# Ledger of designs, part 5: VHH binders against q3afa8

Target 1, 265 residues: q3afa8
Amino acid sequence: MDKASLGIGIFDSGVGGVTVLKELINLLPGENFYYLGDTAHVPYGSKSKEELLILGDAIIRFFLKLGVKMVVFACNTSSAITLPILKERYPVLMEGMLEPLRKNMPAKAKVGVLATEATVKSGLYQKKLMETNKFQEVYMIACPQYVPLIEKGIVSGKEVEEATREYFEPLLKEEVRDVVLGCTHYPFLTETIQKLYPKIQVIDPAAYVAREVYRKLKENKLLGENGGKVQFYVTGDEKSLKNLGSLYLGYNIDRVQKIDLEVIV

## First folded at step 1 (VHH)

Design c06 (framework vhh_8h5u_2)
Fold by ESMFold2-Fast, scan of step 1:
Structure c06 (fold): chain B 265 residues (1-265), chain A 124 residues (1-124)
Amino acid sequence: as target 1 above (265 residues)
Amino acid sequence: EVQVVESGGGLVQPGGSLRLSCAASGGSISSGGYYMGWYRQAPGNQHERVAIITSGGSTNYPDSVKGRFTISRDNAKNTGYLQMNSLKSEDTAVYYCAVDTAMVTPYEWGSDYWGQGTQVTVSS
């Protein structure tokens, strides 16, 4: 069959990856999408590199069984830590959150990145941004409180605001004006961040990811024309994806299939 | 509590080479568990990042020094190095070593982990 008619797999550890999915659906209406939320294993931010590689490998094999021409790592942790390794193990096209941003974001003297502990600790996200020579100073801020709050549906209020003030204090001292949301869950907090810091430009990588996916598909003559379907999968509880995902996407997610990942240790 | 000490600065002719060393010590420094960077400041300018090396050994350089400067580290000795080749007059500056333990919470580059600086002068 025509490889251009194959779907695009998108995964995240939770509901956050719907931010990337929304941009992809809007830009690529001729494509079929398979979204997987690895909700049985959230949060990814506290996991080891070895654990993340085992999960990422299983997810790619899952998508390959469905029939995909491309896999999008809509998880900043996996994009920084596992994508560079996994893209060498499989022939399918892969894209993540990091490379489209670093390649296409305008140059800035100082950039803040809000990210998970695992992403900060890896050093790879910071290294890759610095490699562009577009960002002289990259300030990585670990935000361990954010994902647990967002997964509970808590995206505003005193607790979120206090955590946000704590995380932004070092950025304000350095007069950072541009802050990247280095976790796909974090765009749920954009309104709270803008309320507290209206002079800070919040940068959501999802738009850059969607454009880079389009570019790669066009370059490889793989653009689909007869798609328009999205299928949703989870490894754990589906409620967060159905409820928060529907709110973010602006339409009702009718069916979410629960699947088991075949992990190879 | 943490001490960062630079060495190896000096006067060198254009086209020459120089090697800077950065020794980190103190109770908060664990073997390999921190990032190291070199910054420089010429008179009237803010600090410019020259090189960075992560806890895992990954490196980055701005275009102004890429291909000429090499950063490395010896985790057993908690020592970082900056090898500077093909030096230009524009490289004249005070060079600072900074250590950042970016594990869980953000740290300012060169807070208690900022060296005193070492002068590099490229002139004939």
Scores: ipSAE 0.000, ipTM 0.103, lowest interface PAE 20.7, mean pLDDT 82

Design c07 (framework vhh_8h5u_2)
Fold by ESMFold2-Fast, scan of step 1:
Structure c07 (fold): chain B 265 residues (1-265), chain A 125 residues (1-125)
Amino acid sequence: as target 1 above (265 residues)
Amino acid sequence: EVQVVESGGGLVQPGGSLRLSCAASGFTFSDSGYAMGWYRQAPGNQHERVAIITSGGSTNYPDSVKGRFTISRDNAKNTGYLQMNSLKSEDTAVYYCARLYGSGSYFEDTPLDYWGQGTQVTVSS
């Protein structure tokens, strides 16, 4: 299949989206991937809807020029705000962080969400989960120490464990047993969380995203078999994605290409 | 390259034991949101699930093997295991390991098409 040989584009505002890429590579080894970190424009959480649409539109056009059959929005902000609009603008398949989790996660009386301060403050993630009517109570926990530690490669040890105990104390008090990793960086702390709280079920949205991408490609007869290549792009600092991306993926990122987005105002 | 290799099968007498191994490359069985399972198929039958282990370590078994089979994994070696005790003639089958979508007590019934060649287990005197 000619179309089945096209790649899959994945983007995030930073390097965190490589956790989604890792799940996609593992589930879909026959696919070619193009990863874009829009590092020149971080943070997305502070941007207007109009700015996010301009950037999202430019990113879609960039991927279409490379040749893709699907685009994955590994950015939580773009998944919530721009994906519903861009889906109607372009014929390429699209998927994001929130919808696969919302549709496919089992109902629970109580669920915890570990997230950035910006995500908690926005109220958007909590609102999206509550709209499903699957959860009676959603406990949002801001984890400001996590991203800085992960970016330094510190995913275990005393400092991570102390931060984790602090963040989980409110959840344990409410007898929460299901906890969603509401930031693309957080899956790298899963081993530490499971060590400290073996009875807690850690829910990684990236796994739901990867499964939904597989399902959509299979239903559309677009699954690739002759892939296995990943190409990396950034709009800002290329060295950061090379170093942190290699750390997250567990393999060497040989080349990261710096590009400029063609924005249309 | 993504693949799984099953090993450890063989001929054993009723009441005996075997330990099967599943070595993975190109992905990890401990990846968050995924489960690893053992399946078997005897000639003329569809695949039957015999054990599941989730990324969090939760296990599940059908009544036919519960108490006799134990699934485990070594994340450092990226290898899954199936310890089979008190083997019966009806356990004779080709055994496969597969990756599933699943977390905690949730898992999909259908494997993700990551099937190896399998390893033959024959229980006979």
Scores: ipSAE 0.000, ipTM 0.217, lowest interface PAE 17.4, mean pLDDT 83

Design c08 (framework vhh_8h5u_2)
Fold by ESMFold2-Fast, scan of step 1:
Structure c08 (fold): chain B 265 residues (1-265), chain A 125 residues (1-125)
Amino acid sequence: as target 1 above (265 residues)
Amino acid sequence: EVQVVESGGGLVQPGGSLRLSCAASGGSVSSGSYYMGWYRQAPGNQHERVAIIYSGGSTNYPDSVKGRFTISRDNAKNTGYLQMNSLKSEDTAVYYCAAKWGEYRSPLYTGYDYWGQGTQVTVSS
């Protein structure tokens, strides 16, 4: 059995997961990737645990039919809620957004997290970071302007810079030097953030996810050598993936296949 | 294709112990079972999960049996076990073995399980 030649499935509810895909492609050029945006069911944040499990189960089965050795949950909601359950249902390797960061980020006295208002209000991200005992203070900053700007393709310029200065003001006051991008869309803004605050270490969880994927594949003797291809799938609208995805990846996404998930209740 | 057969049921007194066995045969049962589990159904009730063991050896139990029941498997014999200790009258039920076998790209991962016919466990004085 040549399981090492099988692909890696990555999914998100939208286009944000391409930030994880880019890190995976850069670190694992010998792999083949399948990217699925579950755009028919966005947003995931408002869904029940049962609904998320039904969708997650269908997505895993979709990837298994394509032939994968690993599935990456490039969705913070699914990583927190459904991954712990689904990894017990299927023998395929699985990884998500939060645990690689939690386990592998160095200890810091102070850390900032830029996140959506919903993520900040949930308290879950802050709780998970504090549970590591690696951080004395975790500063959650809600960035409601960021996702709307990114979805419009506005990732630089005066409006983004003004929003960024507003969000960083409390972090600078507390002398925070390490800032986590707590939303899969936010790496679209890394260059603008780094231009304004070159002394702040911007931490992209996607880099930790990619390294943990590499580690798991290596430990299981599943690293591929005959790869380099990416196939894109959506369940609903494909425009954001084609436009914003191409912008972030730095190449045209030539083909996106629309698929239907087989839901088993 | 795959046949699943339970055994070891019977009558036992409260506080006693019983071990159920689940033997799998036919098809490709050795090629990568991703779980074996035990479920029970008492008269008038729906099925209740009792124990599951997954590939890699992780196990899960509901609070009603945690600390009293232990699931295990012998891959060389294609047999799963449920060790039941400190049995209570509430444990009286028909116990079913369920399993999912096959390679992870197999159509078996579309929601199919192999179920046995059940074995009766009665806890009474």
Scores: ipSAE 0.000, ipTM 0.093, lowest interface PAE 22.5, mean pLDDT 81

Design d01 (framework vhh_8fcz_2)
Fold by ESMFold2-Fast, scan of step 1:
Structure d01 (fold): chain B 265 residues (1-265), chain A 125 residues (1-125)
Amino acid sequence: as target 1 above (265 residues)
Amino acid sequence: QVQLVESGGGLVQPGGSLRLSCAASGFTFSSYAMNWVRQPPGKGLEWVSGISGSGGSTTYADSVEGRFTIIRDNDKKMVYLQMTSLKTEDTAVYYCARDLSGWYDSSGYPEFDYEGQGTQVTVSS
């Protein structure tokens, strides 16, 4: 079997991971991708480590049946908690959201991070960034309005702009100029943020993830040449992926395959 | 031997209706999503409609949404396209196509495996 011809699996708990998929498609046009939104089990942020491991294990086994050489954890929760354990259980290459950003983001005196309440409350994202010693001050901003608005397809206009002004007020006060999008949904709002704050550098972790995936595949002589295709899967509702995924990717996603994960309790 | 045999095309006036049929053989029919695709004169292939292996999910191109209905009968190994309110723009050769497991190409269009001869639909007065 030519392993380089195998696909790359990407998963998230919902539609947010399409922001990572878009960067991967652009950087790796010779690859075939399988995208899975585990929409039957949202939200991941409130799940126990044991629940996340059971779901993660089932997802890896699903991708292995499809034939993959690498799995990308496009979920911040799974990247932090599940990835370190699952990479020891399976021979397939794995990459997540956090480590590529930590390794490759330039040092900054001040950095802001827009994130979900769960991510801010966990303290894990902030701790992992601080451990690099690249950042003197890390300002975590919880953005509870963003995911609900994005899921409704509201990525511009007065309501998004008002929420954005509220979230950026403390960052502007501290003269923060570099802001990380600490949730895979948030790149949907990049144009609105840039319109309101053109002097702020918006940092999308997905770009770092895509570059790290490229580096690992090249290093292992696994780069594909005959790809350029994507398949979409969900475990539950498909509407968000069809609507928001299409909007973000510039595609017409009309085929989304519904699957059941083989969970081992 | 995979075989897909389309029928039911013909000449119809604008606003009219036609029902296309596709008889499948040589594969486990219920395991594959089925599609209808069309090729208008002088143009490339255009995806029209899809139906899941079980028949529980259907999808349609924006240009035909609300006018066309895709149906399948797994016992008879048939897939159908019920077309209503036909427009001159619907003039094309229509092909029954087996799904290649839901692939999308780099332009975001579905990949499909069609093997039938097609059936001609002409919408004209």
Scores: ipSAE 0.005, ipTM 0.343, lowest interface PAE 10.6, mean pLDDT 86

Design d02 (framework vhh_8fcz_2)
Fold by ESMFold2-Fast, scan of step 1:
Structure d02 (fold): chain B 265 residues (1-265), chain A 125 residues (1-125)
Amino acid sequence: as target 1 above (265 residues)
Amino acid sequence: QVQLVESGGGLVQPGGSLRLSCAASGFTFSSYSMNWVRQPPGKGLEWVSGISSSGSTITYADSVEGRFTIIRDNDKKMVYLQMTSLKTEDTAVYYCAKDRYSGSYWEPLGAFDIEGQGTQVTVSS
């Protein structure tokens, strides 16, 4: 049971990945978790593939030093761009935001995806979803107003509703009924979206991520039993994780450890 | 250089009122949303209230809604927190915080830059 007692590392470029962490804690209460927000190096969307690989490599090595059996990429940019490469470099199990959704979402003729501009512009998210043959048409919608509002705790009201109507207009014209939240921050907007569009099914990938993590651990005989510990780390400012992370999780985060990544140039 | 200076805290009895002030300098105040956050003794930071750059969107934590009012004056570069019906649970150091990014729609470094020393509010019976 040596390896099964190791923790699970989760990382994001910011605080948004705590939405994935929340689903993992709920599904896997026997596990220990290490959360890393790479806040010194945001935004990831503006970085080259080469920069992201250097940072991702350093993050994997950090988690291995702590003792993990699996690393979860709770960052959509890294899930699309660097995960396919990094999983070939290290024997540790890895999972991201995109593949669990791709594998486990039921087939739909049309699906919308709300995402950051970086995710939309990469083209990788849409390409991967289309490869399943489960989805005939995938509509990517860039939502640049959402993350700034959510980071302030503004998840309802006129500004959010107007932005939401703007983003949903093309989806309504195409008669899209299923919409994926393609950013770890967006689950905070679910109630506002449901209020405005009660007939649209909102899909949070975090639930599929948690199920896929469970499946991989079970398949590899690595499920933990006596966990329940969560430790938080940042590379930059800790205050946003303490404040916004507490808001996301529904409890106060008492301790956040600041660390430096060991970058190999 | 970004500076945020909080003031107006003090000792007050339960049911009392206080007005906190935050003087901002070193950035284009009218372009950034402002927030109040607090840290009770022995606890982490708790977000209290936020106000958009124009003042048109305002939101509150459930624990303070109906008791606190956030206002801003862009001409004076000030944000205020009007506190009424104060409870012992409101005892904390209060900080004003600006968003890190203005006009950035990528994942930001975080919603808040806590720059000042804060102002202490003690609600004691």
Scores: ipSAE 0.000, ipTM 0.100, lowest interface PAE 18.1, mean pLDDT 82

Design d03 (framework vhh_8fcz_2)
Fold by ESMFold2-Fast, scan of step 1:
Structure d03 (fold): chain B 265 residues (1-265), chain A 125 residues (1-125)
Amino acid sequence: as target 1 above (265 residues)
Amino acid sequence: QVQLVESGGGLVQPGGSLRLSCAASGFTFSDYYMNWVRQPPGKGLEWVSGISGSGGSTTYADSVEGRFTIIRDNDKKMVYLQMTSLKTEDTAVYYCAAGSSEEWLRELYTGSDYEGQGTQVTVSS
């Protein structure tokens, strides 16, 4: 088999990773994608490092059986905790949410990050951004209302706008003009955010992830030409991926395959 | 194009030592787990050792543990197998392979062939 014709695996604990998938599809139309939502084990944010490694290991082995040349960790928790370890265990190319952003985002005096409560409280995301020395001040804003609203398909309207004004108030006070969407679900709200705050630069990490995937594939002479197909998989319930995924991607996800991960302890 | 070139084999007496080398090119070497596998006369491929991309983790088949050491030099894009206390049972053609499993190699390489010509090790009195 032509190695360049192999697909790209992408996973998240839920539907949020479709925001990364959309950027990859747009940048890499010659590629085939396998998307896995590990919905049987959501949420990842409260899981131990050991449990996340067991799940991540099983997910990598699942993609290798399908035939992939690269795996994208479209999950901030897995990107921070398990990717550094799993890339040492498997030969397949891997990329996640944090390193492309850290490496390639321009320096800014002040940056805001919208993230889940778990991500903010972990301190890991903020620490990783501060380690770059590109940002003098990083303002982490916990957005507990966002994921529940998005999961219900509520991406616009008064409730989302009120939550957004609440979350942006501290950023406006500090005169922050660059805001990172620190959760894969949050690009669902980009239009609402931009409507309320047209002068704020919204930074979607998915764009950096897609460009880094392109760079790695190009450097390794692995770019595909005859792709354009996407296959969807879940470990648990498919409804959120089918409904919200279709909404975000702008086309109907007609088929989602349920699979079981081979977990080894 | 992924290229793997093995060298360092030869004829040795039981109890002797050899160091095998594998020169890699055509891929981002430090991103890949590297393995040594061997094919004894008349038998299938047998995995013998592996090393993580950073070199921080190594694993060995029970038959070689304590006798073989796998090492890598990411700057030179080389992986090595230091073999000591060689036994007649170690006689085989040795191949290096990028990957953590035979399944992965089959998916990434045509015909499940390990890339490279291999290097012959013969342990005989």
Scores: ipSAE 0.000, ipTM 0.105, lowest interface PAE 21.4, mean pLDDT 82

Design d04 (framework vhh_8fcz_2)
Fold by ESMFold2-Fast, scan of step 1:
Structure d04 (fold): chain B 265 residues (1-265), chain A 125 residues (1-125)
Amino acid sequence: as target 1 above (265 residues)
Amino acid sequence: QVQLVESGGGLVQPGGSLRLSCAASGFTFSSYWMNWVRQPPGKGLEWVSGISGSGGSTTYADSVEGRFTIIRDNDKKMVYLQMTSLKTEDTAVYYCARERITYVSPSGTYEFDYEGQGTQVTVSS
């Protein structure tokens, strides 16, 4: 069978990964995509490494049964914790959120990262960026108001603007000009952020992920030509994916298949 | 402008319970992790417990885990420390502390932006 005709699997714990999916669809219109939201097990940020590995393993096996040539970890937690281990376990190509950004982002004296409180507290995201030696100073900003607002469909207006001003104040004082969106939900707020701070370069890791996926597929002679389909799957509730996912992608997600993951112990 | 006011301290017997309160003003309360730290007589500051801005995540020092509970009420701009099974070793001045929502690498040090004036807890028979 022609491996180039196989699809690309993308997963996240929820709806946030549609920000990565959108970039992939735009860059790779010849591909077929399978999107899985592991909504039965959200949130991932509070889970142990062992639990995340069990879920990640089950997700990879699910995609392999569907027929994929590549799996994209559109979850920052899984990208940091489980991807390095799972890529050694399975021969399928894998990519995550952190490595494309680390490899391809230009060096900067100062960089800000907007992230969840769990991501900031873990120290792992900051450590991974510092390991590149590209950044003299990394400013991690916890944005606890963002995900709840986005999940309610509130991506603009007074509440979001006030929260954004609070989060950006320390970055402005340090004269930070490059700010990474360190949560897959945060690109929902890009227009509001740019309206308030037009001189700040907002960096969406999803764009780096999409370009790295293209590069790896091209190098392995696996680029698809006759795709253009996206299939959506969830393990639990589908409402956020249908409502917020449709809003972000700019088309209606009318069919979502509910599946059960086959976990091993 | 930022103000943190602790209350609820006092004298209590070993095995007893006490609830500390911290009233916050002058900032967007729900945007910040809030912490309790303590200073025993003749010793340095010791971190006790923390709670995320949303209240969805809590952390505890090993010495107090299972005995203390940190709670917040964002509508009232309050953070509480419910203390049970108190020990003489818990005797300290307890401070409410606003945690920085940012940290700078390569420093990587946990920082508190503000501390209140404190409330004294004495555990003695």
Scores: ipSAE 0.006, ipTM 0.247, lowest interface PAE 10.2, mean pLDDT 85

Design d05 (framework vhh_8fcz_2)
Fold by ESMFold2-Fast, scan of step 1:
Structure d05 (fold): chain B 265 residues (1-265), chain A 125 residues (1-125)
Amino acid sequence: as target 1 above (265 residues)
Amino acid sequence: QVQLVESGGGLVQPGGSLRLSCAASGFTFSSYAMNWVRQPPGKGLEWVSGISGSGGSTTYADSVEGRFTIIRDNDKKMVYLQMTSLKTEDTAVYYCATLPYYDFWSGSDDYMDVEGQGTQVTVSS
């Protein structure tokens, strides 16, 4: 068997990870992808490190049974907390949301980060960006209205625009010109943000993730050539993945398979 | 906590047959792919065969394709390697391993991990 013909596993706790999947599909058309939304266990942000490790371990084992050469953590919580540990437990390539951005984003005097309230409150995202010494000032902006609107399919119009103006006001006051989308759902709003603030550089971590995945596969001689298939899985509800995932990817997701994760306690 | 115990090796003449066994414990057996790897005298580890957790997929190294068959019995937590038409080049210590089969395709020693003491297969005469 050709190891390069094995697939790439991508997981998130919900539909947000399709923003990472889209960048991967566009950059790596020769690959086969398995997408898993762990919707039975959402939200991940409130879980203990031990719980997240048990779930992450089960997800990796699920992908290995399908046949993968790499696993992408399209979940910010898992990327920060469990990826550093799980990459030592399995000899499969792994990548997440945070390190590709940290390593490859250019230095800036000021950077804004749009994120969930939980992410802002945790302080972990800000700490990890500050540790690079690339940014003198990091402005964390909590966007509590964004995920609920996106989950309802509302990605444009008056309500989204008003919320966006509210969130960007403090960034404009500080003359911030580079803004990171610190939640995998937020790329759904890129068109609305660019319409309102065409001079702001919107930074989507998913683009950095996709380029890092390409780099690692190329260096290890694992690039696929005869791919093009994507298979979708969920542990719980499939509706958001079918509806919002289809909207974001630009094609109809007809089949989503429900699976049970095998956890080892 | 993973425990793997290999058995069934021995001395056999070229063209002969042997069946190797691997008894597994300490993990959810049906949830992991199982592999056979071997180490010829004075050489590194060589991947031989792999079988998925369900048994629905099997893979073989080119050197053994058509001569060896990997089988698993999930109820008994056993993996078997049925070897036929044995050659002197098959002489090695054989190990079973829980590592994903794809790890061996790269030829990287950093990815190989053997749990047990192995079972010696000697093909001579």
Scores: ipSAE 0.000, ipTM 0.149, lowest interface PAE 14.0, mean pLDDT 83

Design d06 (framework vhh_8fcz_2)
Fold by ESMFold2-Fast, scan of step 1:
Structure d06 (fold): chain B 265 residues (1-265), chain A 125 residues (1-125)
Amino acid sequence: as target 1 above (265 residues)
Amino acid sequence: QVQLVESGGGLVQPGGSLRLSCAASGFTFDDYAMNWVRQPPGKGLEWVSGISGSGGSTTYADSVEGRFTIIRDNDKKMVYLQMTSLKTEDTAVYYCAKEGYSYGLDYFPSGTDYEGQGTQVTVSS
C-alpha cells in the first residue's frame, strides 16, 4: 500500500473542528479526509486527563483501521492534554491546535485571545503562548455567549454583534490589533467580527494547523494526489454536524455515519 | 529519500545475545516512533517492539517482553534492538520500520520503501 494514498483523520468533540477541516480541504485538495465528531462524550473540557487519553486512544485506533497517515486533533482540550502523550504512542503523524500557532505566528507586542471560560480558567493557552517570548502581553477574553449562539446557527445579527462589542471592549482599550480565535467554533463569526472591526487582524489557528500538516506531509513524501473525498462520522448526535457543518463548509453533508468507539481500559 | 539500513544479525546459540542496529536518514527522525518487525521463515510480518520519538516510551510484543530492549540515539539517528535469552523461535529476518504501527499484536504494514533490507537472525545450536 502507498502510504501517500492513506487519508487524514480529523477529530473534535463536536462540529467546531469543521473550521480546521475547511482549511485542510482548501490547502490539500489531493487528500482524503475522515472527520469524527465525538458527540456522545461532549463536553471534553470537564473530563479527566485519564478519560481524555482513553477516548483519544480509541479515536486514533478508529482512524488507523480506516487507513490514515496523519491524525489532526481539532479540539483544544485534547491538543493541550493528550496529544503530547499519544503522539509518542503511535508512529502515525499527529498535529493539534496549539503548537503550529505557537511556532509560526509572528511576534506581536500585544495579542488578544477569544476563548471559552474553561480555556481561560485553565491558564494553559496563555502560558503556552507566552513561553515563545514572542508576545509581551496576552489578553485572554472569555466568550461564554459565543458557542451557544453558534450552535443555534446564529452567526450574524444583533445578538452576535452586541456580544462581540462587549468582548472586544477591553481589547480596544488596550489597543490590541491582533486577535486569536481560541475556540474551533469561533471562525464561524469571522465575517461578523471583521464587519465590526475591520482594522483588527483576526488570527485563525486552523490556517496554521493546515500549513503545518502540509509541511509535515511534504517533508515526509506523504502528499496525496488522487483524493478529494471527505467522510463524516459521529459517536452520538449528528444534527449539528449536518446542519452547522454544511453551513460552514458551503456544501451539503448528506451522510454522517454513526460509530461506536472501542474503549480499552 | 527515506532510507533505513539494518545490521547486526548473525548466527547465535539459544540463550545468546545480539544487538541489531538501524541507521535512519531522509526524514525528521525525532518526530517518529520507530519499530522493529520480523518475518520468521514461512510466516508473515510480526511486530516486535516500538519506541517513541523521544525514547521516553517503549512497547514490546508479549513474546519478547523482558528479553529484548529497544533504544534510540537521536543524535546519531540510530535505533537498536538488544536481544537476550534468544530462542530458536526468534529466528527471522528483522526489519526496522518508521511507518508501521501496531494495535495490540496487529501490525499495520508500512510498505516496502520504509522497511529496510533487513538483517537475518538465526538462533540454532
Scores: ipSAE 0.006, ipTM 0.227, lowest interface PAE 10.4, mean pLDDT 83

